VH-VL binders against b8ga54. Designs and how they scored, part 7

Target 1, 230 residues: b8ga54
Amino acid sequence: MRVPQTIAIDGQSAAGKSTLGALLAEALGYLYFDTGVMYRALALAALRAGIDPDDEAALSELAHQLVIDVTQPTVADGRQYTVLVNGEDVTWAIRSPEVERIVSRAARFPSVRREMVRQQQLIGQRGRVVMVGRDIGTVVMPNADLKIYLQASLAERARRRAAELRSRNIDMPLEQIAAALAERDALDAHVSQPAADAIILVNDGLTPAEEVALVLNRFVYSEQALENGH
Key: E = the ipSAE of ESMFold2; O = the ipSAE of OpenDDE; V2 = 0.75 times the mean of E and O plus 0.25 times the DockQ between their complexes.

## First folded at step 7 (VH-VL; framework fv_indenebart)

Design n1 (at its last look DockQ between E and O 0.16; V2 from the best seeds 0.00; counts 0 for: pae E 11.0 > 2, placed apart)
Fold by OpenDDE, look of step 7:
Structure n1 (fold): chain C 230 residues (1-230), chain A 120 residues (1-120), chain B 115 residues (1-115)
Amino acid sequence: as target 1 above (230 residues)
Amino acid sequence: EVQLLESGGGLVQPGGSLRLSCAASGFTFSSYAMSWVRQAPGKGLEWVSSISGSGGYTYYADSVKGRFTISRDNSKNTLYLQMNSLRAEDTAVYYCAKEWELLYYGMDVWGQGTTVTVSS
Amino acid sequence: QAVLTQPASLSASPGASASLTCTLRSGINVGDYDIYWYQQKPGSPPQYLLRYKSDSDKQQGSGVPSRFSGSKDASANAGILLISGLQSEDEADYYCMIWHSSAVVFGGGTKLTVL
């Protein structure tokens, strides 16, 4: 077998999927694609259009009208990918607090998700992609060459988030962070489950570098992984 | 409504000590970082110290490191500032401030302040 | 030498716009920082106005009029507080603030006089 051309990473919120995905993609020279950015793009578009994040019909219609593309970074400004909405670069715009506040609400509707999945699949079909998000291995890329489900304890996720916040000079209680994470999880009613052929990776106690090394050596380049169809 | 009430200010001689308190109400005290900011007469704002909600992390301005200690009692909804080895330049109104919510670290609410005067 | 530098004073007429600058010292890129702005009226404690990192990343304080807005001047390496439609009640001291090296840093403050 050859090196996996399509890699799906699912897992718990804040388990480190984005970090793993980005580093793995970088190591392989693949596109890193966090599917969450598409929902953020939708949320941004909704905000711009004055659409209520609770208006399913309007959001669904909007979703069908948007052409969202994700490509490798086109600007050397620290971005991991470029997000285009109808040709407009919205890579950083989708990171606004306003978008963050409503993205879960806008993304919860099945009709919206269905359209987003369709567009995600188009990107996935290009190959040479590490796609991170929810239901990637089961719904978006059910035929991905390699599927990973990342797990981490809530405590570990909270600690990781705390470290991220500290890097921004923000010091908050772990309990508050954990609560926020739990709340976000609750807002996102959809809980991803591992695909039947997914590798379960518990990353508690692992550094990002260790995690990436493990994945590369054991599941990407290993003969055993290749023999298993990966 | 969020309320912060400072106390403990007063006149003290150089080298002396003073303990400030800030009584908080109207919010979940332990969920928010707290800060002390001072303002000398006719001068600008100067950050003094901050403490995380749980009290596990503390930060100090270089001007007060080794002399001041920030602490909190979450069971009493009270923030403290123990000031030792006080100097004339420590003379100021000391404000207690609540930090903003998650992901934002601004000082969104301030107390009325308590005056500390260090003079011989 | 100071991390943040603000003009000591600024005067403007009612109805005009006032731009208050917060200049970061060389070596510190304003684009990397959230700029917090506070208003302090005589005899009162400071009040939070807004936070600005970029047009896509900003936050307005509760109850703060929309005539208060933040921006940045990359060429000047400065944060900007813009007060449009200046009112007499806007006469106050204004302070900018950032987190830098695990410390809070305030500017020297600008006294805004409404003529």
Scores: ipSAE 0.009, ipTM 0.500, lowest interface PAE 8.6, mean pLDDT 90
Fold by ESMFold2, look of step 7:
Structure n1 (fold): chain C 230 residues (1-230), chain A 120 residues (1-120), chain B 115 residues (1-115)
Amino acid sequence: as target 1 above (230 residues)
Amino acid sequence: EVQLLESGGGLVQPGGSLRLSCAASGFTFSSYAMSWVRQAPGKGLEWVSSISGSGGYTYYADSVKGRFTISRDNSKNTLYLQMNSLRAEDTAVYYCAKEWELLYYGMDVWGQGTTVTVSS
Amino acid sequence: QAVLTQPASLSASPGASASLTCTLRSGINVGDYDIYWYQQKPGSPPQYLLRYKSDSDKQQGSGVPSRFSGSKDASANAGILLISGLQSEDEADYYCMIWHSSAVVFGGGTKLTVL
């Protein structure tokens, strides 16, 4: 009887995946990361090497040449994890506008995704990890010990996004925020579905602290979870 | 390469109408809010209007509210500004701008602008 | 009082630094805003330089060199654009911008002259 060693979190945009993932990992002493950073790291390397982000063969070769690793924070600068490319700390460099402009182009190729997924799987095999993404429980860690698909009502997600915007003094109507989130859901629908064995967690009305406590109590340390034998 | 190309400017009489277009390429048009910003000769920048990625939400400066209509056709990757009841103070270069993200109002890419002159 | 106030002009020597200010009116606090900065050369459209909220929440525009940086002066209620190592091509008009009360608001602009 043991606690889950690998936790996959998928879910809707603005449902709170990153918040839940970071808090769960903190509570368990686990590594936390969003797998999108793998593709940002590749995009950065492609820019530095002068490789066309539309050239699948060159990107696939580059992906096989890189060792991308994600570790606990190594610098106290507000990061939630450290990203290394061949040992170089690129944690903030992968967030540059030029990387953001090309990351979706680089990420679309199946051969690139296959290698990135292979490296994500190697990180997951170390255990004691919470991975957040869109297809973690279906593709990256299909055998994860615990899979969570996070949902919140559109109204709740809109309220959470509105609070974020208000911290920047942007007063956008809730219905406009909700419409933007619904548009994003429609764009993502075909790739972001729950794994068949995922726990669907609807977090309407829960604070982040309550949500973490629920997950730990119900799905990590419950008598049922321990009896089901991981 | 993100590109924005405005067109439809010209000379109109006060009280007239004009429709501006902005052709977009190099990005997923429907995912981004778009804006019109104008600049009168020798003057600073003045925001005119913004529209959400779907076209469902629009914002207008008080100076143009009720006279101008922003719209978009996502199937044609084109942003529009319908300008009615034009006045001399509407004379400006009109820029099309792509916002950084749907929910942040920074304008990261601008077109070259199209000139509107309102005179009798 | 205008929502954003910028000095009309500023001069500085090549190789020196220029500090461009964007002052928010009384009643609103610079600490609560994302401050956006734009450069415009004559006959050209504005170009995005950067956004600054805090040292951990900022964004450099594509291709914008690191000698351009943002900060805030809370005592002056102002956003700051710092340009170090001034070059002749930095001569331009500079605008700050915020989102305020459901509107995009630009400052009046500062003409930077590199002599």
Scores: ipSAE 0.005, ipTM 0.525, lowest interface PAE 11.0, mean pLDDT 86
ESMFold2 (binder alone), look of step 7: mean pLDDT 93; pTM 0.949

Design n2 (at its last look DockQ between E and O 0.81; V2 from the best seeds 0.00; counts 0 for: pae E 9.0 > 2)
Fold by OpenDDE, look of step 7:
Structure n2 (fold): chain C 230 residues (1-230), chain A 121 residues (1-121), chain B 115 residues (1-115)
Amino acid sequence: as target 1 above (230 residues)
Amino acid sequence: EVQLLESGGGLVQPGGSLRLSCAASGFTFSSYAMSWVRQAPGKGLEWVSSISGSGGYTYYADSVKGRFTISRDNSKNTLYLQMNSLRAEDTAVYYCAKEGWELLYYGMDVWGQGTTVTVSS
Amino acid sequence: QAVLTQPASLSASPGASASLTCTLRSGINVGDYDIYWYQQKPGSPPQYLLRYKSDSDKQQGSGVPSRFSGSKDASANAGILLISGLQSEDEADYYCMIWHSSAVVFGGGTKLTVL
């Protein structure tokens, strides 16, 4: 068994996919690629072009015209990756509130998603990538060397989210957080399912470091195949 | 286009009541927390109250606790602020503002034009 | 003592850089907080400018020029809004904001005059 060149990470919201993905990529010297940034890039482009996020035809056309690339960080400003749209660095621009407001609308169209997936697959084909997002193991990289589905109890995810918010000095009730996460789970239930050959990693009680160590030692460098991370 | 439009402001006597409304459009209203922020004449911004997207959780500044009630009707894309026992110090322009996704997380990235509340005898 | 303290006013010339400070009360570390900045021009509602936690965790408001940037001064325990290449239209009141104890807290605001 060789070190996996392509790693797909799916999982529940607030399960820690991004954290695992970023740390794993760092450990391996791989590209960390959150596929969500491509949709944000599209949204940014739409805004710049004055395209209505509800205009499917225009968005689809735009998607086909854009060349979106994601690379390892090219600037030492703390970024985890560089996002390029037609060669322009939009890494931070895609994080604007305006983009945040419309990205879901712009991304909802199947025609748009198909094109985004196509471009995501091009990036994946380069290898040495940890890709995080939705349907990575099933749709984007169905042949990924390693597929991980990150799972955590609602309570644990709520606690983690709460800790994240507290780090911003926001104290939200766990019940509120749990309710929001449950709602998101319900919305994502039809699209966020593990691939048949994915390793289900339940990370309750694990620190990010422990989680990464587990993945590296048991699934990346080992020949052991487990159904879960415990 | 995201828009917020406040209404309901006016002149009221001390001890009186007033109900402000904020009509929202251009975004999924129920997905975002909303806030009221006021500004007294010639003064700075003062946070008044916030409410979660679902409306299940509310937050208030100490200065208005027990007197003001924030609420929302997601079916009408409307935010409300019921103001009771009004005081002269409550005189201000009241802005409604859109908060972050689901939780009180992001900044107030969209503001209405404000509605004026004047409390005077 | 106020949680956030801003100087009442600041003046700068066109083309110059202006640094607006938002000093946190002693006992709370600026490194722990996201600093939000708002711009308010006369007769208008506030406009969101940016959020700054760190160089790797920041957000620019929609349509906000890149000449607006956030930073922190740990030694001063302050958030900083830097406006480079100052323009006449930048004349406005600027407010910082944080979440503290599950409440929103605004600074007193700084009136920036462009000479």
Scores: ipSAE 0.020, ipTM 0.523, lowest interface PAE 6.6, mean pLDDT 90
Fold by ESMFold2, look of step 7:
Structure n2 (fold): chain C 230 residues (1-230), chain A 121 residues (1-121), chain B 115 residues (1-115)
Amino acid sequence: as target 1 above (230 residues)
Amino acid sequence: EVQLLESGGGLVQPGGSLRLSCAASGFTFSSYAMSWVRQAPGKGLEWVSSISGSGGYTYYADSVKGRFTISRDNSKNTLYLQMNSLRAEDTAVYYCAKEGWELLYYGMDVWGQGTTVTVSS
Amino acid sequence: QAVLTQPASLSASPGASASLTCTLRSGINVGDYDIYWYQQKPGSPPQYLLRYKSDSDKQQGSGVPSRFSGSKDASANAGILLISGLQSEDEADYYCMIWHSSAVVFGGGTKLTVL
């Protein structure tokens, strides 16, 4: 009997996926990352190569040329993970405004997405990983040992985003935040579906600490979870 | 390449009106909040107004509330600033700026070249 | 009193470092803010340089050399823009900015002269 080696967390925007993922990984000593970093790494490489982010053939070829890896932090600078492109540490470079401007354009192509998923799968095969996204349990790690689909009401997600923004001294009206989240939900509706074997966790009213304790106690360390090891 | 092109500046009398436009290209316009920032001759930067990506939320500096109206047409990738009841202190170069995300308050990472508004009799 | 205060001018030698300060007024704490920095050369629009909240929460503007960096001095209640290895092209006006009370607030700007 063994602890889950691969944990997939999918769910709604601002439902707390990154917080839960990071806390679970910390508790287990696992790698944590949001798979969006793969597409940011590709976008960075495209910018450096002067490749048009709307050119599917060129982006697909670039994606096949790159080796993108995500590892435990290699520098004590507050990072949650290290991102490497062909061995170069790009952890902070992929967060630049120029990358953020084009990442959605670069990520839209099925051929690009297919190669990025292949590389995510290679990382997942190493085990001891918590991977966060929207299709992790269905596409990236369909055989993950534990799959969680995280949900919260629109009102609760808006409240949490507002609190996050207030911690940066950004006071944004709650209704504006809710409208932006609802718009994102509508745009993501075609892939916002839990895997058939995912545990649906509705976390309204839970603190991050309560949520991670619930997951650890019920689904990671429980007698049933250990007996169901995959 | 992100590009912002302001137009519509000119000379106007006190109490007059002027409409500024900012044509945007090279990014998904509706996904980003937009701002107007002005700079009077020899002076620093002064924020004027901001609008969310959807256009549903607007903010104004106290000095322009009730006189200026920010708007956007996402089908035309264009930001507007309608300026009414203009005063001499509104004389400035007006910059169009893109914020880093469709919600406000994420920094202005691309700026246009500016358009000059002069208010004098 | 102004929300953000910057010295009007600062001089430094080529090859040296310049430390540009952006002081928040009493009653608000620099630790709670993202501090944005902009460079403006004569005849040009402002250019985004970087954002600094903490060492783990920061952003370098695209194409901005690593010799530009952000930090904070909590005892002075100030954001800091450090420019190391000063070059003559670094002569410019530098503005800090924060989001405060649902509004954008710019500092008054610092004219950096590289002698």
Scores: ipSAE 0.006, ipTM 0.584, lowest interface PAE 9.0, mean pLDDT 87
ESMFold2 (binder alone), look of step 7: mean pLDDT 93; pTM 0.947

Design n3 (at its last look DockQ between E and O 0.74; V2 from the best seeds 0.00; counts 0 for: pae E 5.6 > 2)
Fold by OpenDDE, look of step 7:
Structure n3 (fold): chain C 230 residues (1-230), chain A 122 residues (1-122), chain B 115 residues (1-115)
Amino acid sequence: as target 1 above (230 residues)
Amino acid sequence: EVQLLESGGGLVQPGGSLRLSCAASGFTFSSYAMSWVRQAPGKGLEWVSSISGSGGYTYYADSVKGRFTISRDNSKNTLYLQMNSLRAEDTAVYYCAKEGDWELLYWGMDVWGQGTTVTVSS
Amino acid sequence: QAVLTQPASLSASPGASASLTCTLRSGINVGDYDIYWYQQKPGSPPQYLLRYKSDSDKQQGSGVPSRFSGSKDASANAGILLISGLQSEDEADYYCMIWHSSAVVFGGGTKLTVL
C-alpha cells in the first residue's frame, strides 16, 4: 500500500485524537491540522469585530470574508502549527479564554460550518496532512486515503482526562469527568459517527507511542489492509 | 459582557456571621466554576473557596474550612459565601471570580468582580 | 515554607524588560504545574494575564499585550513572567498562582515599579 497522503481522524471526546494526530503527523512529516482552530479563528475575528456569537448572519458574512490558513509551524515557539487569518498569525491569540467561551456558539451555525469546511477542504487538498476534528472522514475529507475513528471506553477516557488534570495538579472527581464526557457523547451522537470506510481504532490500554506505532505499522506502511480494531 | 458584582460585605464582630453574594451576568453561569478570593489590607491574594459549575463539588482553604460555606444558585446566576465564626484575620476585600471549565480544563480566574469589604472587629 | 515565593518588589525602566519570578518550594517540580499570572493595579481587582504550562501549552488573556509572556526556569524551579518593552501602565502588583494538593495557591506578589 502507498503511504496515505491524507489522513482523517475522528473520534470520541477525550479519546486522544489530537495526540494521535500530532504524533502521526510528526512521524510522517505531515501537517497536523486540528480543524477546531479555524472555528477559534472565527471566534477571535468575531470578538475583534464586536460581532455577537449569536448573530448568525453577521458570523456567516464574517466567515466568508476571512481567509484562514493553517501551515506547518513557522516559528519555533512550541506551536504545532501556524494559524493565519488574512495573513495575520493568530496561533496563540485563538487560545484566549474569551475565544474559548464563545467558539461553540459561533460555530454552531450551519452556514458558518459550511464555509469553514470549504476552507478546511482547501487545506486538505494540499495533501500530506493529518486532519483531526469533527466529521473529517465523512464531510471534510470524504476521500481521505486513510480514515481513523478513535474510540475508547468512557471509563478509560475519564481516567485519561483525570490523569491529565492531575498532571496539572487539579484534582477533579472521576465521576464528574465521566459525567461530563458522557454528556458530550450524547450531544455528539448524532453528528460524529465513523465514516463507513473508517478504521475503528480502540485505544484502551495503549500509550500514545504504542498507538502511533500501531497505526504506522498496520495502516500506513503495511501491505495488509485492516478493517477494524487492533 | 461578562460581569460579576459582589455584595454583602460589612462590619461584623468576632464570632459573627456574614453572607456574601456575587451576581453573575454575560455568560452561562452553570457552565463555569466560581471562586472566592480575598485580600487583606495591604496584603496579597488568598484563595478562599471554589465551587464547580453544577455546585456538586466544593473546595476550601484550610484557613476557612468548617467556618465558610460556598454555594450557588444557578437559577439566579448567583454565587454565595456563608461566613460563620468570623475572626479578625478574615478582614479583607472578598472577590468573586469566574473560573474556567472544570469539566474539561481549568482556565484560571479570568473575570473578577470589584470586591466587597468585610471587616471583623470588636 | 510557602509553596510559591515571589520577590516583594522589582524596579525597571520604561522600555526595558522585567522578569518576574515565581519560585516553587523544593520538592515540587515547576514542570508539573500550570502557572497562572495576574496583574493588580491599585484600587482595582486582579486581572488575568496568562497561563503557562509549556511553549506548546499556554494561554493569553484577552486584551493582554503580547509583551507579556510566560516561561519556566527548570534550574531555578520557577515560573517566569516576562514583560518586554515596559510601559508606565505596567506598574502594578503581579501574582502567580498554581493548583496544589487540590487547592489554589497564590504567590506573595511582586510590586513592579516602572521608573
Scores: ipSAE 0.063, ipTM 0.699, lowest interface PAE 2.4, mean pLDDT 90
Fold by ESMFold2, look of step 7:
Structure n3 (fold): chain C 230 residues (1-230), chain A 122 residues (1-122), chain B 115 residues (1-115)
Amino acid sequence: as target 1 above (230 residues)
Amino acid sequence: EVQLLESGGGLVQPGGSLRLSCAASGFTFSSYAMSWVRQAPGKGLEWVSSISGSGGYTYYADSVKGRFTISRDNSKNTLYLQMNSLRAEDTAVYYCAKEGDWELLYWGMDVWGQGTTVTVSS
Amino acid sequence: QAVLTQPASLSASPGASASLTCTLRSGINVGDYDIYWYQQKPGSPPQYLLRYKSDSDKQQGSGVPSRFSGSKDASANAGILLISGLQSEDEADYYCMIWHSSAVVFGGGTKLTVL
């Protein structure tokens, strides 16, 4: 089989990267994960060790001490993947409110990021993976077999976020949602750029099923994609 | 680490006014929505009011709308509840609560204060 | 007709499991809601336990043991808080909460007694 073995998905916040990545991985039988889990795992370990999330030296040392692995689900509890820290299953613990409050502070340091990227690269080298993030195709898997950069207009992303919240019966003003997304875009601008060889996919007006079918039919199972195996 | 300290409770006559405060520490106050929740003696929890992190959006239970005003001063890390036209049924412990991360798009109340008691009686 | 209904009390033995229900009124569907759960011990403020939307969309509160879990019973139109391996310290009042019609709504609470 000559289908892409490594798929990198980058793109804007709320453009649907996680939905596309999870559905593609399911269709291919591949590992799916977003690389944010690496930083959440580090943040959890920092909290447990009483390490200040603004202390770069201490965080960098901790990052080098940790072995963070992401695998196919090992428990049938609704998880999309299993996250291990030094062999301990932390899949749900890394999603706690206190981890989420500090993850962006811990993730901003270049020395921390270098070690997390190194470990992400080791996971990617195993192949049969769909990895979602903001710099996967440029930094983590620069040689990925397929690179997708997902885009949607701010208006469309705000509408989708609003629909997600309404599906939870949370009514948030559309203008407030758009402002939050624009703020996130500005924060991410320095790290989230498409790789030169990425397919730019603008998904305004597409359902998740239509988007997955388009990617599978045009970029995974196409005759050209099958011939580009090496 | 996160701490919420309510104050301003006390005894007040029906028709009176009272202003509650909640001093916040241990988190970036302006990034989080805040709520007031009350509990009458021997009764369950009743949501009173919520305010967005910026202060631009406010929400009220029907039972207090028009009588209570929620506000915040982000420079002082303080949440307020101005209570006017108080009634006996407003007698309760009033809790200040921090809502979840706006970036996670959920409104769960993950940290609560110890509460301040308001008694409305002749 | 209350938006959320909880039984007033429930008893269970140490080591057993307790299933606490939070039933939504007719006309709204539990599948459309995040169900939040809180524990309150006498003389203390409530503490956040967990949120459940689906098996792939849930959150455990900080320091909350894994023996606390959420689920839904679609046929009963109810959110469920499961507490397994009951311990004496689990004796408390338990409240469910949802966002409904631009308001926060709490259930009436269930007093769990561990005998």
Scores: ipSAE 0.083, ipTM 0.620, lowest interface PAE 5.6, mean pLDDT 87
ESMFold2 (binder alone), look of step 7: mean pLDDT 93; pTM 0.947

